VH-VL binders against q9nrl2r1430to1533. Designs and how they scored, part 51

Target 1, 104 residues: q9nrl2r1430to1533
Amino acid sequence: GGVHELSAFEQLVVELVRHDDSWPFLKLVSKIQVPDYYDIIKKPIALNIIREKVNKCEYKLASEFIDDIELMFSNCFEYNPRNTSEAKAGTRLQAFFHIQAQKL

## First folded at step 19 (VH-VL)

Design k194
Fold by ESMFold2, look of step 19:
Structure k194 (fold): chain C 104 residues (1-104), chain A 123 residues (1-123), chain B 107 residues (1-107)
Amino acid sequence: as target 1 above (104 residues)
Amino acid sequence: QVQLVQPGAEVKKPGTSVKLSCKASGYTFTSYWMHWVRQAPGQGLEWIGEINPRGGTTNYNQKFQGRATLTVDKSTSTAYMELSSLRSEDTAVYYCARGPEWFQKPGLYFDYWGQGTLLTVSS
Amino acid sequence: DIVMTQSPDSLAMSLGERVTLNCKASQSVKTYVSWYQQKPGQSPKLLIYGASNRATGVPDRFSGSGSATDFTLTISSVQAEDVADYHCQQYFSYPYTFGQGTKLEIK
């Protein structure tokens, strides 16, 4: 939507990137380092890509922005077992996202 | 040069607490994970937990959850590990060890280690 | 917890011999294994991470291999300075766990 939503999306993405638990989500998973990732995850997404989409005004609805963020977390939980550092980070960052998103 | 400096020894009674320090120098303290690992005399290594000094996020070995507390003081580049309700089985050398940069998997490697603090818990 | 089991517990080698140290995980840890050298009276030193990547400054005679559950550390030509305990560690999942160690001595 409007300019207020775009500013809110930018602020939220900045807060996510700043969070300690953003490390698994900053950029797309490397296929060299994790060769089977893209055999399992078919709709990859990361914070750098979401931030670019905000900057280019590619989100027409707030639900589209929220869907990309939630897709990012669901990919993490699909690929990574529960007790991995990635899954723990995803759980905490997702909880943080839900709290921050209510301020929109 | 990267250094992690720890006190050489601590002696404590069972049932008390200890707060061990690890002073870092020669690198940007807030850019790297910090880990704590202990080693009982003649025994293997046991991971206690990790902290991201950037924002203070911690992950603990569940064995130590509720007894161990990891903190940092960014102004002095010092990591701390507090262990409460001490018992004789806690007698060990306690190491701090630097992990990778914060944007990497925190357990990837421990590339610099302190010399360790020998904690003796006895009545 | 994932148990890392090392073998042998100890061995004595002649200078220049090839040494192979084994580490077995109780379940798959993919390639998320590191190896540490600990000389008597000293803190551990990183040798290998990611199963096969040599850390900076580690001599070429050290190499690592393996995936899933079976991992090896190889010293192609043992030197006197290699007398140490060697530990494998998995970092695939919490808690991170170390093997019990292998003690390497020179005859």
Scores: ipSAE 0.801, ipTM 0.924, lowest interface PAE 0.8, mean pLDDT 94
Fold by OpenDDE, fold request of step 20:
Structure k194 (fold): chain C 104 residues (1-104), chain A 123 residues (1-123), chain B 107 residues (1-107)
Amino acid sequence: as target 1 above (104 residues)
Amino acid sequence: QVQLVQPGAEVKKPGTSVKLSCKASGYTFTSYWMHWVRQAPGQGLEWIGEINPRGGTTNYNQKFQGRATLTVDKSTSTAYMELSSLRSEDTAVYYCARGPEWFQKPGLYFDYWGQGTLLTVSS
Amino acid sequence: DIVMTQSPDSLAMSLGERVTLNCKASQSVKTYVSWYQQKPGQSPKLLIYGASNRATGVPDRFSGSGSATDFTLTISSVQAEDVADYHCQQYFSYPYTFGQGTKLEIK
């Protein structure tokens, strides 16, 4: 309970999660729904994992945080063709992230 | 219960615009994707576009070349589709259809449909 | 755009018979296929999503199968209330596209 002040990383993750285009990235891809995903993507990551790392203070540099976010988008574009809803969402969310990341 | 209510019919001249409404009730309007699909007489279904009522994010079928505009009014739980530069080929029943929750793949399914609005475009 | 082709265009079956409706995609859509039932004068109704998941409230005589390019909707024992048009749809990529529909009638 209570009101908590968000760090820059925490605030950015919250903004990403609340974005309309966050749905592909909220949690790890289901192996049941996408059986071949983990055969292709070797470093899976999602916003819930990144949020956990932020909460555990695992990011010592902004570049480390940014690297994980970029990895998340890279995975999306590697697996999903350009005209898929996942790729389109990723494109818009990444653009939003790049704007917000300038404030870090 | 979930309901999507649409007007019964619209009649328009070629070259004009129409704005169709879809009033949602029985669920949290901003928590689900909304889709628009049309069906010409005796033909199959054609997807027009989708909108996330939370933030207003949209995706369109490029066939319409920007003629279609999807919007929502959160205060009245109403979705709108405006179609401009109408032509006779736009004559069809236009459906609004609820998609999955905002945190899911938007095209996963359309589980509730309005009764549709018959749009007739004729000179 | 991905083209969804349904077959047959129409069929008439006797009550209690097994009905098989086919849908072929012009390219792989993985398992991102839904099926809809549209009774005369009504709006479409969701039957199957994700190729094989039956929607809530749908009778168990309806089932979906398939992956990549070939998909099937099966009615194990057709009933009088099943008279309708059936539509398949892919949601693998934009734009989402539907088949031309299959009309099912009872003899």
Scores: ipSAE 0.912, ipTM 0.956, lowest interface PAE 0.5, mean pLDDT 96
Fold by OpenDDE, last read:
Structure k194 (fold): chain C 104 residues (1-104), chain A 123 residues (1-123), chain B 107 residues (1-107)
Amino acid sequence: as target 1 above (104 residues)
Amino acid sequence: QVQLVQPGAEVKKPGTSVKLSCKASGYTFTSYWMHWVRQAPGQGLEWIGEINPRGGTTNYNQKFQGRATLTVDKSTSTAYMELSSLRSEDTAVYYCARGPEWFQKPGLYFDYWGQGTLLTVSS
Amino acid sequence: DIVMTQSPDSLAMSLGERVTLNCKASQSVKTYVSWYQQKPGQSPKLLIYGASNRATGVPDRFSGSGSATDFTLTISSVQAEDVADYHCQQYFSYPYTFGQGTKLEIK
């Protein structure tokens, strides 16, 4: 149960990181490069943070893991207009995630 | 020693299709975005689209959506741009240009360019 | 689409003079602007990215500045080899768009 779910979370994070559209999500947004990001996004998160939480067994339920992933995408769409490369990448990666999450 | 090699010229009739090639060397082909940009005679530059050679993800200028197709052959480190339903307005020099690494914003820069292929569309 | 408008369309300068090329975006593109140099009969060459970052191998006399809608490429002391067309480009949103170009000549 728990161990199996942990492995599933790990594998899914690996697949997300390897995806072509992972580049906006690999690590937290740089305040230097995007000075206003943290004025807008109050719950920043990225795949490296989620991976760390998985490694620390902080997700007791699949829903908690999914919530963090969805937050990651939500942040992207909140900050980035629809026609930006970030938003387009997020749209495709989220679709990929939704498919993979069905296997959890 | 990064190089992007393109054929010199293509001549096509309206309504036909053309597939332009861009052979990359001197770097890891699958690690960098590849872009296509054209330039009509005496005009500015126009972005066509981008492709990530790793997984084949593409983004297109909507102007060319459905008419331009970007592909890659990883075994030969070659990028391709196919343009269908050619019209006289498609006459231009077509460049391939290397973008940043796959883990960066695709349009950050185009740091190496091919010499371009002159496509002439005329009846 | 975001329109990039360059000014002037062309200019002729004397050797050693300071050259200022302008690029205006129809809407804010933050600092997501690149500059390219294109010499006659050649492919474009990257000069500046991220509005102010000089590309590798680009002479110190080239510099970029600006944010939001107004951007500038400056050549502190123009040289004979700087004769070229200069293009600005935004990559804030799809499609990436270029200015119409500025032609720089030497008197």
Scores: ipSAE 0.911, ipTM 0.956, lowest interface PAE 0.5, mean pLDDT 96
Fold by OpenDDE, fold request of step 24:
Structure k194 (fold): chain C 104 residues (1-104), chain A 123 residues (1-123), chain B 107 residues (1-107)
Amino acid sequence: as target 1 above (104 residues)
Amino acid sequence: QVQLVQPGAEVKKPGTSVKLSCKASGYTFTSYWMHWVRQAPGQGLEWIGEINPRGGTTNYNQKFQGRATLTVDKSTSTAYMELSSLRSEDTAVYYCARGPEWFQKPGLYFDYWGQGTLLTVSS
Amino acid sequence: DIVMTQSPDSLAMSLGERVTLNCKASQSVKTYVSWYQQKPGQSPKLLIYGASNRATGVPDRFSGSGSATDFTLTISSVQAEDVADYHCQQYFSYPYTFGQGTKLEIK
């Protein structure tokens, strides 16, 4: 039920954070380091935000949780060209996520 | 203090392979990216690849087309670079260099360097 | 690959003079540029990262500036111990690439 799903979301976020390719996604992009980021990305999100939403039980459906994770990757690929470290990390992490998400 | 220790020199024939070592100390080995960079005599620097010792994730300069393999031994805090199908053009000093922490952009900087291993490839 | 071109290839300066080293990228690398100092027979040493951030322990006479394609390393008052090769590097995209280097000597 809901409690079981909450635990699954929480565990998946933990696994994503611990992944080698999580570094672009751990927290929101800094406006100081990337001044134009928020001119391009209108729905910023990161793993720490998703984790907070999980802890607050804001996800009632697995699809809502998945949508936020996919948004996170979409933002990365929208802003970063294919050969950047961010995009390469995002590609691998997303693949990992898709495998893990099948268990939800 | 942070130290990266490399052997002084290696001599190899064309077509063979070499595995260079880089022993790290003075910091948490698995918490920082490790990079490999080479420098041919009298030339500039060339980036080979990077590895995250934590999980073993790697990124390579595609120029080497799979000839370079980066690995780590966590138990000994040692990074390795294996280069196969050696050519005379591979003659260079090979450096290992510590990158930033695992949660930062891998190429942000190389703040500590080994003394380098001179690899000579000749018939 | 992104090409980093340094200028000049070499220069000789008098003690106390202001030194300006340039690095040009073949395409925008934003501010993802680092500078390294390499003295004869030694490994490179980090000076600047993120175009303008001075690494820990680096004298304040060294400074970096620039964005997009044009970058500069400045030594406000060159000293004898600054004799070295200087390398710029971009880490915007794979593969990371270095300039060909600039050799700095003292007259």
Scores: ipSAE 0.911, ipTM 0.956, lowest interface PAE 0.5, mean pLDDT 96
Fold by ESMFold2, last read:
Structure k194 (fold): chain C 104 residues (1-104), chain A 123 residues (1-123), chain B 107 residues (1-107)
Amino acid sequence: as target 1 above (104 residues)
Amino acid sequence: QVQLVQPGAEVKKPGTSVKLSCKASGYTFTSYWMHWVRQAPGQGLEWIGEINPRGGTTNYNQKFQGRATLTVDKSTSTAYMELSSLRSEDTAVYYCARGPEWFQKPGLYFDYWGQGTLLTVSS
Amino acid sequence: DIVMTQSPDSLAMSLGERVTLNCKASQSVKTYVSWYQQKPGQSPKLLIYGASNRATGVPDRFSGSGSATDFTLTISSVQAEDVADYHCQQYFSYPYTFGQGTKLEIK
């Protein structure tokens, strides 16, 4: 809700985007390049969308922001087997997120 | 023009270590994944690992986990691969190869390769 | 590890013939396969990525096809400069693995 929370959400999103392992999460997965993705993932989300929601003040509670970030990781692990580059990146970025989220 | 320059040869004794270099030029070094691949004489290609020079993130073939270490020096645009506890089976040509831009799946393609360093490990 | 099995191990062809090289994955790798050409004494050169996308500067006589477990590299009219080893590689999952290669010679 408040101004300090919104600034913290923005800073956290910037740090996630900056991280080496953000590459699978920057934008929504292309249906053209990955045709079956949207048959499996019903609630797609990505960092650019979350950043837009922060910019538009669409998160009223920190839990709503955290839920979208965790949904992003859950989608990654649902679609991608453990031994893929996407899943490895997701695991490391999620660990980084948990450290940063302690500041909320 | 993209170039990856490697020393031609190294000779080492079993039980020692080696640090192989790969000097990149002609592109923004920190924007692309870097891979290491080896080829023993008369054998196929074997992927060793990859590094993102941007922040230093690495992924290794588990066969080499604990023996291979990938690093970069951003100031000289140079990638390094150190292999420890050398044995005769490590005799091979070691290639560095450029992957895609960091925001892509790292294995998507290896579009530029060094000429390779022949490492000979002999008792 | 995903095993990539290439066939044939070697072949000798006349100039101008159509060549088909096969690569089979031990489990589905979707379309995450690349093909590399390696001429004698040289480093590998990228030909195809994403199963069917030709890399920059690769002659259009080279084409790739396949998905899941079965992949093909085709040379529509083989030329003398095509003498090389050809490797398929999957990048679906770690570790990335290469096939054992197919050696192409000209009669």
Scores: ipSAE 0.836, ipTM 0.935, lowest interface PAE 0.7, mean pLDDT 94

Design k194
Fold by ESMFold2, last read:
Structure k194 (fold): chain C 104 residues (1-104), chain A 123 residues (1-123), chain B 107 residues (1-107)
Amino acid sequence: as target 1 above (104 residues)
Amino acid sequence: QVQLVQPGAEVKKPGTSVKLSCKASGYTFTSYWMHWVRQAPGQGLEWIGEINPRGGTTNYNQKFQGRATLTVDKSTSTAYMELSSLRSEDTAVYYCARGPEWFQKPGLYFDYWGQGTLLTVSS
Amino acid sequence: DIVMTQSPDSLAMSLGERVTLNCKASQSVKTYVSWYQQKPGQSPKLLIYGASNRATGVPDRFSGSGSATDFTLTISSVQAEDVADYHCQQYFSYPYTFGQGTKLEIK
């Protein structure tokens, strides 16, 4: 709860966006560029959407915020084979997230 | 206006190391991926690895893992590729090539290339 | 590693003729293929990315197509300046790999 928890969510999202490996996660995957993505991924989410939810105070518990971030990584690993640049980025960013999430 | 400048040649003995340079100009160096590619005489192109100069993230062709090291110097807009334990089979032209902006898939395209450094490894 | 196999190995064309260069991937690479032109003694030059998108400054006579495993580069009206090696490259997965090239000459 409260102002400090929302500031922590915002700080964590800022750190994720700043990380080199955020590039696959900045915005929702384009259906034009990746036509089959939404046939496979049914609960799409990205950092810009998560950041907007933080701004609108839509997360009432830290677990809700963490669940959206973990969903973002799970989607990446479900869609992308392990030797793709997206999957490699996701693996490193998820490890970074787990370290940063200890602050919550 | 984008330019990648590399030394023309290097000569090394087997078992030594080399550090090849690539001086970038005409664009924001830290905003774009940088790649290294080699071409042995009469052969095709072989990707070595990539670096994001923004934070230093690297990905390597597993063939070169443990021997190749990619670094950057942001203050001079220079990318480096170090190759250790040199063998005669490493004789090739080594290119640096600019990738897309950091927020794109790093292999999307290599739109500007240096003229290459001919590395000769011989006893 | 994903193998990119190009055909033909070489060909000679008359000016103004249409040529199609083929590239086959050993597994699906979706549309993540680029094409490079390498003139004798020069560095590679980007022609096509994303299988079909022409890079800036590339003449309209160059076009690319394909998806999954089968890709083509077409030159609609060959010019003398098109004498070069042409390489396809996949960037779907690591390591990125190039085909061995097709040499185009003018007869």
Scores: ipSAE 0.843, ipTM 0.938, lowest interface PAE 0.7, mean pLDDT 94
Fold by OpenDDE, fold request of step 20:
Structure k194 (fold): chain C 104 residues (1-104), chain A 123 residues (1-123), chain B 107 residues (1-107)
Amino acid sequence: as target 1 above (104 residues)
Amino acid sequence: QVQLVQPGAEVKKPGTSVKLSCKASGYTFTSYWMHWVRQAPGQGLEWIGEINPRGGTTNYNQKFQGRATLTVDKSTSTAYMELSSLRSEDTAVYYCARGPEWFQKPGLYFDYWGQGTLLTVSS
Amino acid sequence: DIVMTQSPDSLAMSLGERVTLNCKASQSVKTYVSWYQQKPGQSPKLLIYGASNRATGVPDRFSGSGSATDFTLTISSVQAEDVADYHCQQYFSYPYTFGQGTKLEIK
């Protein structure tokens, strides 16, 4: 039930964070380092935010959790060209996520 | 004191393979990206690839068309770069260089470099 | 691939003079540029990253500036020990690429 799914979300976030390709996603993009980021990305999100939402039981449906994760990747691909390290990391991490999400 | 120790030189024939080593010490080996960069005689620097020793994730300069393979041995804190199908144009000094921590953009900087291994490829 | 073009290829300066080294990217690399110093017979040494951040231990006379396509490494007062090749590098996209280098000598 809900407890089972919550635990699964927690575990999945842990696995995402530990992944080598998590570095672009661990925390929100710095406005200082990337001044134009928030001019382009209107719904910023990161794994630390998602983790907090999980811990606060803000996800009532698995689809809501998945939507936030997908938003995170979507933001990455929207802002970063294909051959950037961010985009490459995002591509691999998203693939990993899709595999793990099937286990939810 | 961060140190990256590389063998001084390697001599190979065209068509063969070489596996260069880079022994790291003075820091947590698995916490930092490792890069490989070469420099042909009298030329500029050329980036070969990067590896995250933590999980083994790699990114390569596609110029090498899969000829380069980066690996690590965590137990010995040693990074390896294998280059196959060697050509005379592969003659260069090959550097290993420490990148930033695993949670940062891998190419952010190369802050420590090995002394380099001179690879000579000739018939 | 993004091409980094440095200028000049070489220069000779007098001690104490202001040195300006340029690096131009074939396309915007934002501020994802690093500079390295390579003394004769030595490995490169990190000077600047992120276009303008001085690495730890680097003398204050070294500074970096620029964004998008045009970048500059400045030595406010060149010293004898600054004789070296200087390399710029972009890490905006794969593959990371370096300039051809600038050779700095002292008159």
Scores: ipSAE 0.914, ipTM 0.958, lowest interface PAE 0.5, mean pLDDT 96
Fold by OpenDDE, last read:
Structure k194 (fold): chain C 104 residues (1-104), chain A 123 residues (1-123), chain B 107 residues (1-107)
Amino acid sequence: as target 1 above (104 residues)
Amino acid sequence: QVQLVQPGAEVKKPGTSVKLSCKASGYTFTSYWMHWVRQAPGQGLEWIGEINPRGGTTNYNQKFQGRATLTVDKSTSTAYMELSSLRSEDTAVYYCARGPEWFQKPGLYFDYWGQGTLLTVSS
Amino acid sequence: DIVMTQSPDSLAMSLGERVTLNCKASQSVKTYVSWYQQKPGQSPKLLIYGASNRATGVPDRFSGSGSATDFTLTISSVQAEDVADYHCQQYFSYPYTFGQGTKLEIK
């Protein structure tokens, strides 16, 4: 049911946050530190935002939750070249997510 | 205070392996990235790799990929770097250096350094 | 790999003079550059990170500037204790790479 699904989303977000490769995704990119980020990325998102959406029950379907997570990774790969620490972390975290998402 | 303690020296023959240690104290070992950097005599610094002691995630300089292995022992707050198939060119001082906290970009800075271990590779 | 080239290779200055050390990246590294000081027989010490952020405990006479490919470490008034090798480093992409270093001496 909805309650169980909500708990599953919450648990998955917790696992993502605790992952070693979560550091690029914990919160929105700072415009001060990365001045051109929001010129390139038009739909910024981060794990803290996704967590809030989960807590507010904004995800009615698992696909909606998954879409936001995938958007988060897509943004990372769009902005960061493959050989950056951000992209490498994103690659590993996304792989982890795909495995965990099968449990949803 | 933060301290990274390394053995003073190691002497090895070509083709052998060495495992260098770095004992950390004065901070939460699992909360910070750990880096390894070497410096050949009279030369500049060369980054080897990084490890997140929290979960064991590693990233390596491709130059050392497959030959260098970074590990940690959480129970003793000790980081290790094993280098195999040693060559004379591996003669250098090897430093461990603390990076930023786990939730930050790993290479942001190296704020504390060990005194380094002089590795001499000679037949 | 991104190549960091420092200039000059060595420099001799008089006490109190302004010192400028340069570091050029072979490609843009944004502001992901750190500077380290290494005194003879010692381990490197962090001076600057993020191109312009002074590390804790670093004297005000040290400052960093630059972005993209050109970076500078400045000592506003060089002191005797500043005799050392200075290393720039990029952490924009793997592998992290250092310059060849600049040796600073006092006349």
Scores: ipSAE 0.912, ipTM 0.956, lowest interface PAE 0.5, mean pLDDT 96
Fold by ESMFold2, fold request of step 24:
Structure k194 (fold): chain C 104 residues (1-104), chain A 123 residues (1-123), chain B 107 residues (1-107)
Amino acid sequence: as target 1 above (104 residues)
Amino acid sequence: QVQLVQPGAEVKKPGTSVKLSCKASGYTFTSYWMHWVRQAPGQGLEWIGEINPRGGTTNYNQKFQGRATLTVDKSTSTAYMELSSLRSEDTAVYYCARGPEWFQKPGLYFDYWGQGTLLTVSS
Amino acid sequence: DIVMTQSPDSLAMSLGERVTLNCKASQSVKTYVSWYQQKPGQSPKLLIYGASNRATGVPDRFSGSGSATDFTLTISSVQAEDVADYHCQQYFSYPYTFGQGTKLEIK
């Protein structure tokens, strides 16, 4: 709940952003470039939004932070077929996240 | 002045391995995806795989999974493709091609290509 | 694997004519199609990406269109230097696949 947990959330987000497979998740999907995305994905979220929420202390529990990260991956797998570059990146980044999250 | 320089030719016997090189210059090597594509004589283009030189992440055409290995040497801005257990049907021109910046979909475009290495596999 | 089927296999055109090259995907690839020009003995050269975006330095006579499964490359006024094989390529899903090519010749 205190300063150490907030620092841990920030550290984890930084590590996710640094990972090669972060590229589909850095920013919200563009409606212009992907016109049907928001017809399918009702709760869009991305690493820049999660990072902003950490900065603004909007996460009161570690579970809330983890839920937003998992929502990000769930959206990826819902929208993208499994043999796409986005889904492959999501699978690897999610595995990396699970390893890092165990350290929390 | 982006350039991708490849050796012109390699001749190998079946059952051996080859490691093809691609020397990049004129851009920030670690900021762009790198792809490998081959073209057998008189045939179409076939994608082999891609590597992100930033952290070394690779994706392969499953046809080549287990035989092809993509690596980079960041200090020399050089990409490598190693192909093992060579067969006569591996005879082809092998191209390296630069993909988009790492934060984009890796297959978006291949905007610069090497001149290709002709690999001949024969007894 | 997504099969990209090009038509025609070859064609011969007079200088200045408009040519349309077709590429059909075996399933939807959205707009994730690129077109490459390959002159005899040379490496491929990017013409179009994202179905319709002209790459830097590509003449205005080249344009692309299409979505889902049906894509076209149009050359509005064919020039002698356009003699080449033209390949479409999808990058929607792995493995990325190329069409078999269309050979453009001048009569």
Scores: ipSAE 0.846, ipTM 0.937, lowest interface PAE 0.7, mean pLDDT 94
Fold by ESMFold2, fold request of step 24:
Order: C-alpha cells, then sequence, then structure tokens
Structure k194 (fold): chain C 104 residues (1-104), chain A 123 residues (1-123), chain B 107 residues (1-107)
C-alpha cells in the first residue's frame, strides 16, 4: 500500500539488482538470442519491469510485488535445467530475496 | 592491452596445498568473470571453476568442490586459485582465463588466457 | 557431465585445402558451443562462440556451425600457421566441458 511500502519495494529491487546473480534477470530475455523462450514462457517479467511498476505505484499489495518476483524465478526454473548458470543464479538470488523479503 | 600474468612453475609435495596467482591488467577487473582451467600433460582441458570479482560469487566443477577455492584481491586486480590435498594427478598446467562481462552468461567465451602455471606434484 | 566428442583425432592437410572438424555433444547444448585453437606450447585462443560467431581478430577462413548436438569448425583454406589442437567446449550446463581435441598438421 503506502509510500513506505513502495520505498521498501524499491530498496529490495535495488538489493536484487546489486547482487552478482542478478545477471539473468536484469532485462527481458532477448527473442533474437533465445528464439524459443517465448514459446515456453507466457508471462515474462524482469527486474527492470518490476522496478518500473514500483516507480509507477502499480503494486497495491505487498503480495502483488512478491508474486511478480516469484514469477520471475519460476520462469527461470521452468525454462532452464537445474545445472545451468541461469538456474544456479536464480536459486541463489531467490534465497537472497526470501531473506530480504522478511524485512517487509 | 589485456594481460593475465601467471608464474611459470610451482613444485609441491603430495598432501600440501598451493595458491596460484593471476594478475590482470588492461581492463576493469571487476567487470568480467574469471575462469580457471587446467591441462594435464598430453591431455585435454578441464574447467575448474569461475568467480565474479564484482561480489565474489563462485561456481565450481563438482570434481573440485571442497578442494579448490577461488578468490580475488580487487586492490591488486589479482585472481587466486587455491588447491588443497594435492596429489600426483594434480600435475598440470593451470590457466586463468577472462570470461565475458558480468551481465552475460559466464561461460559464453574465454577471450584472454594467461600463459599458465605448471604445477608439479611429486615426492 | 555432457561429453563433447571430437573427430577426427588428428589429420594432416595440404596448404590451401578446406577442412571440417567435428564435435558432438552427448545431449543437446543448443548453440552454446565455443571453439578454441591451441598452438604447441601455447595457451588456448578463442575462435568461435555461440556455435557460429567469430571472435574479434580471427581470420575469415574460420567459421563455425551447428546446433543441438552436432557442431563443425571449418577452415576454408588451411595455412601453415593453423597447425594446432582445436577444442570445442559447451557452456550450456555445469560443469563446462571440452572435447578431447583434434590435432591439425600440414603435410
Amino acid sequence: as target 1 above (104 residues)
Amino acid sequence: QVQLVQPGAEVKKPGTSVKLSCKASGYTFTSYWMHWVRQAPGQGLEWIGEINPRGGTTNYNQKFQGRATLTVDKSTSTAYMELSSLRSEDTAVYYCARGPEWFQKPGLYFDYWGQGTLLTVSS
Amino acid sequence: DIVMTQSPDSLAMSLGERVTLNCKASQSVKTYVSWYQQKPGQSPKLLIYGASNRATGVPDRFSGSGSATDFTLTISSVQAEDVADYHCQQYFSYPYTFGQGTKLEIK
């Protein structure tokens, strides 16, 4: 809800972006570089889009913000096998997110 | 000019450890992944692991997990690989190799390589 | 671990001939393959990444192709300086693995 929650969402997104393992999640996956991605992932999302939604006050509940972040990780694990660099990064960043989200 | 400088040789006894260095110059050290690869005499290349010097995140070949430790010193632009509990089959040339920028898939390419350190492990 | 199998193990070519080196992955690695040249006594040098993208400064005679499990490196007109071992490498999944190499010699 209020401006304090939006500031907390922004702070959390900044922490996620700063993490070493943010590299797969900074921007939407390129269809040119990964041609089959959008055949498999139908609700794409990335940190830059989530940050834009925070800036535009588009999250009315903390659960909506959390759902977008969890969707981002779910997409990663659906597309990428467990032993890929993307999946390893996603696992670590998701664990970091869960720790940071407890501060909400 | 990008350069990765490694010592030429190290000699160690079994059961000891070694810490190999790789001094980088000619680029922003913290912006690129760093990899370690070894090559036993007359054999192929074997990936050991990678480190992101930005925040110190590492990924290891499971074969080396628990024995290899990758670190960096940002102030000297130097990467290190420590290998413990040495045995004769660890005798190899050990290379450091620069990966892509941190925001790319870390294995995309290794575009600059050190000349390698020959580690000899014998009693 | 994904096994990268190269063929042939070695070959000898006359100057100016076209050569194709093969690399086969034990499972699909999509296009996540790089090729390295290693001259005797030297460290590896990047030639190709992403199956087909030539690295900066690599001569036009080198090209790569393939996807999924079958990959090739082609040298259109072999020169004396191309005497080397050639390694393919997958970076699709951990651990990254190299093929055993193909040794190219000039007759």
Scores: ipSAE 0.843, ipTM 0.935, lowest interface PAE 0.7, mean pLDDT 94

